# VHH binders against o75319, part 115

Target 1, 181 residues: o75319
Amino acid sequence: GNHIPERWKDYLPVGQRMPGTRFIAFKVPLQKSFEKKLAPEECFSPLDLFNKIREQNEELGLIIDLTYTQRYYKPEDLPETVPYLKIFTVGHQVPDDETIFKFKHAVNGFLKENKDNDKLIGVHCTHGLNRTGYLICRYLIDVEGVRPDDAIELFNRCRGHCLERQNYIEDLQNGPIRKNW
Short names: E, the ipSAE of ESMFold2; O, the ipSAE of OpenDDE; V2, 0.75 times the mean of E and O plus 0.25 times the DockQ between their complexes.

## First folded at step 7 (VHH)

Design y3 (framework vhh_6fv0_2)
Fold by ESMFold2-Fast, scan of step 7:
Structure y3 (fold): chain B 181 residues (1-181), chain A 120 residues (1-120)
Amino acid sequence: as target 1 above (181 residues)
Amino acid sequence: QVQLQESGGGLVQPGGSLRLSCAASGFTFSSYEMYWVRQAPEKGLEWVSTISSSGSTIYYKDSVKGRFTVSRDNAKNTLYLQMNSLKPEDAAQYYCATYGLPDEYAFDYRGQGTQVTVSS
C-alpha cells in the first residue's frame, strides 16, 4: 500500500546544513506513486529533494536512509552519482549500539573519502526528526565532543523542528557515550 | 482490523534452533511488506528482518545474517522466521509487524509476541 506516512505533511521537507558539520536532515522522499494523494505543493519526491538541496547551494554526497522499509522510494530513484546507505531502525525506541556504530562508521568513512569536496551527508527517517536527530546528535556528542544540549539545539534550529521524543532527548543528555561496538 | 498472532517461541540451548510463525488476518497479507522485530527486557525494539510482499526482497540485521531465514506463505497468510545457531543475545520477545511500527504511524500494528529464551 501507498499510504502517506502519518504526520509526514506536518514537517518541512528539508532542513538547512548544520554549520560546522557535513550533515543535512530531511523527511523521507516519496516516489511518484504517492503523488495522486498529494497536492502539487505537498509533493516531495527524490527529484524534489535534490532540487531543494541545490536551491540552498549544497550538494549531496551520501544519503543515509534510517527507515526499516523500501516502500517509500527505491535507491534506483536517486541519481546514480549519489551513494545510498540503508541502516534499518525502528522508531520510538533509542537506536541500539549496533545501529549507532554502523552510523558512526558510515559517517567517518564518507568524511575520509570526501576531504577534497564540500558534499553533504543527507540523513533521513520517516519524518527526518527523531531517529535522524538522535543519530546525528549522538555522532556529534560521541565523536566530535559536542556538548549534548549544544548538539540538540543545533539540530533543532537547522531541521526547523525540535526533537519530540523525551526518551531520545534524555539518552542524549544523560546516557552513556557509545565508544565502540 | 489488523490482527497478528506470533507462535513458536520457547527455551533452547545455545546453538539450537527455533521456527517462529505469525498468523495474519484483517488485511490483504500478500500486498504488504512484513517485518520481524524483537525486544529484550529493558531494551528498545530492534529490527530483525524485512520481507517484501512477494517474498523476493529480503533484508536482515547484520548480527543474524547467515543464521536466520525469513519466509512467507501468502496462500496461508503466514510469516515465518527460522532461527539457527541461536546465541544468548538473541533472547527476546519476538514480534511480527506490518505498517504502523513506531514513528511511521500513530498506531503500532504488531502482535503480542512470542518469547525466545536461550540458556544452558
Scores: ipSAE 0.195, ipTM 0.603, lowest interface PAE 5.1, mean pLDDT 88

Design y4 (framework vhh_6fv0_2)
Fold by ESMFold2-Fast, scan of step 7:
Structure y4 (fold): chain B 181 residues (1-181), chain A 120 residues (1-120)
Amino acid sequence: as target 1 above (181 residues)
Amino acid sequence: QVQLQESGGGLVQPGGSLRLSCAASGFTFSSYEMYWVRQAPEKGLEWVSTISSSGSTIYYKDSVKGRFTVSRDNAKNTLYLQMNSLKPEDAAQYYCAKEYGPDEYSMDYRGQGTQVTVSS
C-alpha cells in the first residue's frame, strides 16, 4: 500500500556528505502516489532528492537502497545516468555477513570506477538512519580502519540524527571486524 | 482481519527439495507485495525473497538464487516458495509476510511459520 512510513516525517530528508568519504545518507524518497497524504513542504520525491543534493553542490554516482520493499519508488523514477543497487535488509536486526559483504563489494567497486571524479554514494533505508548508519559505519571501521566511536560520531553529525538502535551501536563498538573478501 | 498460514515444511536431507505454501486471507492479496523471511535458532530474522503484486518482479537473497523460486497465484490468494538443493544453512522457521501499517519493518502480519530442517 501507499501509507507513509511511521515517523518518516520526523527525519531530515538528506544529510550532508560525510567528509573524507564518498557517502551521503538520506531517508527513502516517496513516489508521486504518496503526495496526496503529504503537505507540500513534506514531499520528498526522487526528483526532490536530486534537487537537494545539487543544492549542496554534490552529485550522486550510485544509490544503494536497503529497504526490502519496491513500493516507495521504482528505479525508473531515478535518472538513467545514476546506477541503482538494491540490497534487501529487514529492520531491527543487525545485517548479516552476506549483506555486509555485498555492501562492501558495491562500495569498493564504485570507488574503483570513480577514482577520477567526486561523485557520491547515496545510501538509504526507510529513515536513512539505523540500517544505513550501520552499514556505512561498518564499512568505515572494517575497510578504512576508522575507530568505531569516530565513525558513529561522523555519521550522526552528517546525517543530522543519531543512530537509535542499541544493538546496532553495540555491534559497531564491540563486535568483530567482518573479514572476507 | 489479516491471516497468513504457512505450510509445507519438514525434514529433508541435504540436496533435497521442499515446497512451502502461504494461504492469505483478510486483505486484497493481489494488491500487495509479499515476502518470504526466515529465522534460524538463535539468529535474527533474515529476508529471503520479495515478489511484486502481479508476480512479474522477483528478488532473492544471493545465497538462495538459482535454488529457490517464489511464485504467487492471485486467484487462489496463495504464495509459494519452491526450495531445491537445500543446504544445512537453509534450516530455519520460514514465514510469509505482508507489510502492515506505515512501517516496512513492522511485518506484524507474518504467519505462524513452517519449520524447515535439513539433516542427514
Scores: ipSAE 0.222, ipTM 0.608, lowest interface PAE 4.9, mean pLDDT 88

Design y5 (framework vhh_6fv0_2)
Fold by ESMFold2-Fast, scan of step 7:
Structure y5 (fold): chain B 181 residues (1-181), chain A 120 residues (1-120)
Amino acid sequence: as target 1 above (181 residues)
Amino acid sequence: QVQLQESGGGLVQPGGSLRLSCAASGFTFSSYEMYWVRQAPEKGLEWVSTISSSGSTIYYKDSVKGRFTVSRDNAKNTLYLQMNSLKPEDAAQYYCATEWSPDEYGFDYRGQGTQVTVSS
């Protein structure tokens, strides 16, 4: 199925870099086959993603794809110079500890390899909001020691949309810190 | 109307095997990616496996790799999960799901599930 994801058009394509971090969040890019179902101003392809990042004077060094599907675009649609990591996550559910630890490991590895540059870690799920915001905030809270409310406010402001899922927000505010991996 | 009906669950000892089935109707099954997801008591929904519409591309959760095999029969509109070397931590309600569901809101189009219990 080539249907446009529910509510995908309701969200801004790309947020702003989260100050003090290497993170930038965006909604899933849609490959060329979806363009016949979109008005020109609604299109957001992998090429459009990289153009919008460059317009902000930023550069992607890694893409982490949190969607549970491969139907939206293929890694081959991305520049060969940008690593792509797939972490399958189900929407609506708080990611499990295995998923959280995979995300943290990937982020820490990127930061070690990219000490001498300012390249960004691009993170997306379908809307670039709930799963994306949860994992970014979880990293900031557990690894960087950011207060939960501060992490959530930073993400919301930079993404241009607020986290919508109460279970995600509750886990970030009141859940245990996942320190071991 | 999308309908998914799971079967094949039961009680097994550690190391045992079960084959789950999912009968799909109400959509063109052969055109949609399919998933197995599970939910253990007092835990959230967990992704287990993905299979492409043709069956040519398959992914598994790391903890089930080498033990579980997903397959599909597009002529029969049926999805399968062969589970071998079952462990206590595999005990859960198992659901099949389709990409027809909104990704951001999870799997709205999933069946009632089938219960897998592993007891030692």
Scores: ipSAE 0.107, ipTM 0.532, lowest interface PAE 5.1, mean pLDDT 88

Design y6 (framework vhh_6fv0_2; at its last look DockQ between E and O 0.74; V2 from the best seeds 0.00; counts 0 for: pae E 2.4 > 2)
Fold by OpenDDE, look of step 8:
Structure y6 (fold): chain B 181 residues (1-181), chain A 120 residues (1-120)
Amino acid sequence: as target 1 above (181 residues)
Amino acid sequence: QVQLQESGGGLVQPGGSLRLSCAASGFTFSSYEMYWVRQAPEKGLEWVSTISSSGSTIYYKDSVKGRFTVSRDNAKNTLYLQMNSLKPEDAAQYYCATYTYGDEDSFDYRGQGTQVTVSS
């Protein structure tokens, strides 16, 4: 179960904070057992994640994990002070309304509870790109009223990689707004 | 060659129960976490449950919590899904699934599925 995900090495480990938001996207960190299959400079562990966030003078307040597997890392690998939420999200297809709602609810809850700080919401799937980008953009569009193209451009720029899947892009640009509650 | 074969589906009334089975072969079953997923007509693939290789860690879709129970018998290379209090919205083709090298959690391996129909 310690195989490196396909193309995982091709993506930047951590993006930048999205200006005007509390979001930051990153690829899935890999627990120590994966290091045997990686060059030192390719390693990206949960610890490395926090170090990289710190280097950006930011602090994580929540991690939303969109993968459905337990193989990559364990919540126990994270600091106890940072809540961990798993939202099982199937790849390749547009997330269903339940998934979208769950994501929005989690984000809104975090923002409500963290009004007194500037901690970030870290979101990741495998590559921290397609599923991650869709849900973040969906939130910005549906909840914050951001234009779809602006949301996508902002995410792409901050992640350092562009959304790849046309079905996600098409849904963001032309799909219906999803309920916020 | 990874092979998964689901069984146990059928037609039940609302409130009824079914027990699905998945026979696995072609890989070290006990070393892999397993998944149940389902696909209803005109809907995408939906995650239902995850069970770790040892069975010690389990997750459920919120809508099935308290009604569905996933389990496994590693000695028999078999995955189970006990479905109680079935609802019409549970009707779908059910698949057992696993993946090894996937990059977007698309369930690389799954069987032909077993049909679950819930109707009065």
Scores: ipSAE 0.280, ipTM 0.655, lowest interface PAE 1.9, mean pLDDT 92
Fold by ESMFold2, look of step 8:
Structure y6 (fold): chain B 181 residues (1-181), chain A 120 residues (1-120)
Amino acid sequence: as target 1 above (181 residues)
Amino acid sequence: QVQLQESGGGLVQPGGSLRLSCAASGFTFSSYEMYWVRQAPEKGLEWVSTISSSGSTIYYKDSVKGRFTVSRDNAKNTLYLQMNSLKPEDAAQYYCATYTYGDEDSFDYRGQGTQVTVSS
């Protein structure tokens, strides 16, 4: 099935742009087949995502999908002008170094190619919170030199929900700086 | 309830091949996306492959792409993983998994696993 992911209705669909960065986080959009299980006000489709970004006077230039499933929506449901990248990330455990490297590589590539615009990197997992927040914060800490507590606070405020998994928070605060490639 | 049973693991030398099977019951197998995941003794759980319910969309972890092939037989409620050109880093307990209504990202619905050992 097309069952609604657990707790998905409990999260704000889209956060706000994180000031001083090119990041915006959101929960996974759900393709139309899920909508028969949702009230109209609960719907959050790929089109709804882009409308909400436009309502913030922003534009997506890349979507990074951290899930390992294709059942939520198809990349074909996205505008052709928005690159889509899938970085398979297991939940509930700190992402491994390979995953962190892929995320950093994708972000750095985007920033180089998009120096002349202000487009955003949209990042999501299922709920747009724990895996998403971890990787965004890991990038800010390792690459931009942001203090761990400042990165976490910024993400939490802009997402509208706090990172909750203790192992993620502890790794961000106390774990080693990952080497930037 | 959901029941998954992996088999086909064993000891092989580097460069060898194994074929894993996963027998599924207790749910409508043909309606569910399926995963292969693995865990080495000192590491966390690692995603290996995803196959859609119809088998039309397949993803692989980069390090196994070109060496591993996932497939499914919906008539037999069975998921397969053909592993070729095995390397020491492929040694792990291998699980088939599917999602749950409770937590779709932790692989809580997985079998007991089958051990793949590469060396000696």
Scores: ipSAE 0.506, ipTM 0.771, lowest interface PAE 2.4, mean pLDDT 89
Fold by ESMFold2-Fast, scan of step 7:
Structure y6 (fold): chain B 181 residues (1-181), chain A 120 residues (1-120)
Amino acid sequence: as target 1 above (181 residues)
Amino acid sequence: QVQLQESGGGLVQPGGSLRLSCAASGFTFSSYEMYWVRQAPEKGLEWVSTISSSGSTIYYKDSVKGRFTVSRDNAKNTLYLQMNSLKPEDAAQYYCATYTYGDEDSFDYRGQGTQVTVSS
């Protein structure tokens, strides 16, 4: 349906590129049918996403969509030149190991295939915060060897909002490292 | 208003099969995307499958691909999950769901579900 996700308006549409990485986080874009419930300055369509990325002098090379629904926008609403990957996750839950490994595999594959450019991996869930921040930080900790607190601080600063869910934060700080892939 | 009633769970040996059903009422079932999610003991909720309103677009969790089949009968307002080659890791309470308006598309307001136990 056309109902705006709870608290969606409270978050910045797009964060900044995370320095030293290829990641940029944003909240879910909403297709035209949602605009009836939004003021013009609140609109954030797939087109608006690409305009905002371009305004930062960045270019998307991959979008990873962490929502489990197709109701917000369809892959066909994105430019054909930008690959789209759906990794289905449930809000409020720490993603399971299968999901974590799938995310890591997608990121590693992108980096291998895009070593000759500086294109970004765009990651979003509903708010672009909790599931998004968890998986990006999990990648930085497990694959890049970043300290948990440093990964969280980097994400929070660049997203412009702090990770909100204690279960995600605790897993990042104290949970086991998922080293495979 | 939206009401979902799961059934079909039970005890099965590894390699066995079960067919879950979800009876929907209180909304225009044929117009809504539907989902199966599960929760194992001492684990969080995991997404299992998504099916479009028409039934033409279907997605599965990687670990269940080739073993589980989701389907829907819009004339009967019923969602199904056929589970074959069940593994101990599939043991969980299974829930069906439709659109959520809640925080972060969570399933905090799910119904009772149907229990699937896999053991010899």
Scores: ipSAE 0.627, ipTM 0.817, lowest interface PAE 1.8, mean pLDDT 90
ESMFold2 (binder alone), look of step 8: mean pLDDT 81; pTM 0.806

Design y7 (framework vhh_6fv0_2)
Fold by ESMFold2-Fast, scan of step 7:
Structure y7 (fold): chain B 181 residues (1-181), chain A 120 residues (1-120)
Amino acid sequence: as target 1 above (181 residues)
Amino acid sequence: QVQLQESGGGLVQPGGSLRLSCAASGFTFSSYEMYWVRQAPEKGLEWVSTISSSGSTIYYKDSVKGRFTVSRDNAKNTLYLQMNSLKPEDAAQYYCATEYTGDEYYFDYRGQGTQVTVSS
C-alpha cells in the first residue's frame, strides 16, 4: 500500500559515514506519492537522500536495499550513475547465511572496483536499523575482524540510534562467524 | 476480512514437481504485491518470491531461480507457485502473504500454509 511504515518518522533519515569503513546507513527513502501524508520537514525522498549525503561531503557509489518490498521507491528514482542492489530480507529474523554471503560478496566487489575513490556503500532497510545494522556489523566482524561490541557501538554512534532487536544483537555477540565468501 | 488459503502441497521425490495455489479474498487482490515465504521446522521464515500487483516484476530467492515460477491471475484472485526440480532443502511449510496493513518487516496477513515434503 501507500502507508507510511510504522515508526518510520521516529528515526533520523541518514546517519554519518562509519569511520574506517565505506558504509553509511539510512532509513528507506519514500517516493513522492507518500508526501501527502508527511509534513515538509518529514519528507525523505530519494532526492533528499542524495542532498543529505552531499551535505556531509560524501558521495554514494552503491545502494543496497534490504527491504522485501518494492513499494517505497523505484530504482528509476535514483541517479543512473549509482548502482542499486536489491537483497530481499525478511524483518525480525536474523538474516540467513545465503543473505549474509550475498551482502559480503556485493561489498567486497564494490571495494575491489572502487580502490581509487572514496565513494560510499549506502545500506538501508525500512528504518535503517536492525537488518541494516546487523549486516554491516556482521561484515565488520566476519571480514574485517572487528570485535562485536566495537562494531555495534560504531554502528549505533554513526546511525544515531541503537540496534533494537535482541536476537540480532545476541547473534552478533555470540553467534558463529560466517566464513562463506 | 482478509483471507489467504494455500493448497497444492504434498510429498514428492527429489527432482519432482508441485504447483501451489493461494486463493485470496477480503481485499483488492489486484492492487497488492504478493509473496511466497516458507518455514522449515526450527528454522526462520525465508522469503521465496515476490510478484508485483500487475505480475510484471518478479523476484526469486537465489537458490530457487530457474526451478520455481511465480504467477498470478487477478481475475481469479489467485497466486501460484510452480516448483520444479525439488530438492530436500525445499521441504517446508509454504505460505502466501501480503502486506495489507502496510509494514514490510513482517507479514500482517498470511494463510495457514501448505506442507511440502521432499524425500531425502
Scores: ipSAE 0.025, ipTM 0.442, lowest interface PAE 5.8, mean pLDDT 88

Design y8 (framework vhh_6fv0_2)
Fold by ESMFold2-Fast, scan of step 7:
Structure y8 (fold): chain B 181 residues (1-181), chain A 121 residues (1-121)
Amino acid sequence: as target 1 above (181 residues)
Amino acid sequence: QVQLQESGGGLVQPGGSLRLSCAASGFTFSSYEMYWVRQAPEKGLEWVSTISSSGSTIYYKDSVKGRFTVSRDNAKNTLYLQMNSLKPEDAAQYYCATDYSLPEEYAMDYRGQGTQVTVSS
């Protein structure tokens, strides 16, 4: 089905690059079949995503899609020059260790292969907030040694919306560090 | 209204097999993607598998690849999960889900009652 995700219109399409990192977060782009249900100013297609990234003088080098559906857009809707990685996650739930490690490995691999450029890792779930914010913050805390409250504040400021789910926030602040072995 | 009824769970020894079923009603089953998710005690929901409306595109959680097979029978409005070589880590309540009535973010509100899989000697 082509129904608009609940509350999707409530969120800014794309945040700002998180300073000191290669991350940028955004809500899920919606393919053209959804546009009949949207006012022109509400549209946010894959093309719109890349236009908005360029407007910030940034360039995407990788998209990580955290949704478990393909109905919102297809990888074929993206430029062939930008790698796409699907990591299936369920909303409302703190991602499991397998998912966390998969995200960390993808980020580490991108950074190793892109050390000579300034391209960004674009991360999204449906709203670009809870699953997206959790995994980015988890990476900063576990891999880069950022203090939990600092990681959360940085994400919230750059996304333009605060993490909403208390279970995600509690896990980031007080949960165990997930090791890659 | 969307209704999902899982069955086929039970107690099995490590290395054993189970086949889960999900009977769907209240929507045009053949038009929507279906999902299997699971929840072990003291853990959150984990995505297990996604199958497209036609059955042609299938994805699996890395830890179940080669052991689990999802399929669907659109004529019978039924989703299946064949689980082989079961491990203790697979023990969980298994749910089928759809995003027909709600966006993907809230699809779990339309999951069924689930079916319990226990793996022990």
Scores: ipSAE 0.297, ipTM 0.658, lowest interface PAE 4.2, mean pLDDT 88

Design y9 (framework vhh_6fv0_2)
Fold by ESMFold2-Fast, scan of step 7:
Structure y9 (fold): chain B 181 residues (1-181), chain A 120 residues (1-120)
Amino acid sequence: as target 1 above (181 residues)
Amino acid sequence: QVQLQESGGGLVQPGGSLRLSCAASGFTFSSYEMYWVRQAPEKGLEWVSTISSSGSTIYYKDSVKGRFTVSRDNAKNTLYLQMNSLKPEDAAQYYCATEPYSDEYLFDYRGQGTQVTVSS
């Protein structure tokens, strides 16, 4: 049903823009039907997301939703001016090559079409941490040539929480580079 | 009390078809989003398809689009996966699953699975 995701309240709603990139990470927004389970200060709706981004003097140009479910909010809850891309990604497991390629393609396409602005790519899973951090770091390592530990440190600092899953960290540090052919 | 039972798997040649079924009980099936996921040998669990509680919103893994069709019968508490033009890459244990407490615990709310083998 309408259950608040496990540990969702433990995480900051929105991180900071990752300097030198167009990425910003956040936890999943929850539509109004979830607010009866939340204190006022715990609420983080799609509207709250855009308010918090504006408070940082930033603007979203794309949202990439890595959650496995449609129950948290609907694309219709977002402004029509912001494209929404759903990439269904199972938690706990390192994303497969198809998922990694799809993420890279979406990021590259956005950057090509947004050369003349400074709009951000917002990325989230449930907590905005493990799947989110993995795919952002994988992009930085594979496409931009960032050293794995530097990518991870940058993500952790800007998100305000450290990547938790050892299998994700190990894949980023020691796994193969997934090349875009 | 959530119970899910998959059936309909088997051995087919490339290009063949199978129809998988999932019988659900122990919860109000018509109120929950349902999923098909699969696990091939030496691979992790892969999401295949999602269908909303009403059946009106459906998503598919890119590699199965146009070949697989998910549907549900809320009166019979049954989820279906019609698999056409099967490829060797589709060989896996197939599971149906319902909404987890979080989307990270999908495995806790899946059935026992049904095996799909694609070989000549």
Scores: ipSAE 0.416, ipTM 0.723, lowest interface PAE 3.0, mean pLDDT 89

## First folded at step 8 (VHH)

Design e1 (framework vhh_4orz_3; at its last look DockQ between E and O 0.57; V2 from the best seeds 0.00; counts 0 for: pae E 6.0 > 2, grease 25.1 > 24.2)
Fold by OpenDDE, look of step 8:
Structure e1 (fold): chain B 181 residues (1-181), chain A 119 residues (1-119)
Amino acid sequence: as target 1 above (181 residues)
Amino acid sequence: EVQLVESGGGLVQAGGSLRLFCAASGFTFSDYAMAWLRQAPGKRREWVALITSGGYTDYADSVKDRFTISRDNAKNTVSLQMNSLKPEDTAIYFCARYADEDLYPFDYWGQGTQVTVSS
């Protein structure tokens, strides 16, 4: 069977909506084939994701998957009513300008199309922390004009875990603004 | 048991070409991105090329436009076409499975195949 990602169990499955935004971060849900390697309370499937979101009285309007692999779950495991977008994002490196642009474009497109509702943009990588946090913060900084430290603090607080990678933090705090077009 | 078996390495002159081949078994091949890594003597292992199950590719800057990674999901194979080879490309080349983990992005790799590029 498929290997459970290292430290995957250590992270909260789903964060909280980031106030003032449409973002919510979560760790990667795992398809049924992983369940045999997990205790029942450790399981977090695509179905569990949606249940947990509903428990927060929220609704997902878009899922952005930043992982490079397809082993975790299939888009077919998601409700057909929720768009799924994959943006291939390498885990150790600061995302390149193209990746950042793709993310911004997707978010802006969603917001434009969903002005009449309050549905959330769900973003995840493997742990839903570093890649996820970087791109969300990058958006808030570059597009919304949020101070880097404020964006990072907001994400960390809502995710329930802090960004860990110094290269991401450094780029957010001191790196250049990326073009939005 | 996960197995990755590389082949196709050898000695080649600078400017020449080689094609490496990797046969994978023991897992659902189409679920995983695959990669080629290389390790030169006295240097750390580095990634060279990556290909997702859907065919998206990425390359290290040092090999971009010279190397081409491809895969055949029906045959569980990954290939690396290496053109315009340079002496600095000399290394052991490994076929690797990409697991997308923060600490250990590659969880399996083969025994490797030696590539030597002479001046």
Scores: ipSAE 0.158, ipTM 0.568, lowest interface PAE 1.7, mean pLDDT 93
Fold by ESMFold2, look of step 8:
Structure e1 (fold): chain B 181 residues (1-181), chain A 119 residues (1-119)
Amino acid sequence: as target 1 above (181 residues)
Amino acid sequence: EVQLVESGGGLVQAGGSLRLFCAASGFTFSDYAMAWLRQAPGKRREWVALITSGGYTDYADSVKDRFTISRDNAKNTVSLQMNSLKPEDTAIYFCARYADEDLYPFDYWGQGTQVTVSS
């Protein structure tokens, strides 16, 4: 259906590249069928995503879609040159070890295959904030050894919005170390 | 107009079974994950089970392996098979649509159906 996600209009469409990483976060792009319910300045389509990335002098090499539905856009709406991966991630609880493993595996595979370029991994959920921020930070903490508070600060600054879900924040700060990659 | 209507609640003895049904209308049902939640008197509403548009299921630990969520996209229904019922399962059960949003994950609810499990 064409229902605009709640509070979706309140978030910046695309963040900034996170320095020292290959990550950029954004909210879910919405296919053309949603535009009848949006003012022109509110639109953020798959095409708009790529235009905004280009305006930052960056290039996407992978999109990881964390949403639990497929109603927002079709992978066919993306340039054929950009790989797309969906990892179903439930938004009401801390992602389980299987989900975290899938995310880590995808990131590590991308870094290996893209060692000779500077393309970015684009990550989104619905708002590009809580699930997205959690998995990016979990990767930085577990794989890159970044301190939890430093990972969270970097994500918040580059996304332009702070992580909101307390259970995610507490798990990142005080939760168990995961080595399931 | 999104509408969710639960049915199938009632009184059952401990150890028994019930099947709940939820009829959905007013949206493209196959595009959405759906859930069952419950609320016992004086307690907060808690989630019970979720089924994605792609068919994956997830359950609260307290009902794991006793409850089964399923959906029929042709009939726009979601159901909850509840086996080995315990008095602790007594609650109003709600069908909910998953909004795929982290802060307010459920955006529409039914009116609920009462399940009472007697000893």
Scores: ipSAE 0.076, ipTM 0.484, lowest interface PAE 6.0, mean pLDDT 88
ESMFold2 (binder alone), look of step 8: mean pLDDT 84; pTM 0.844

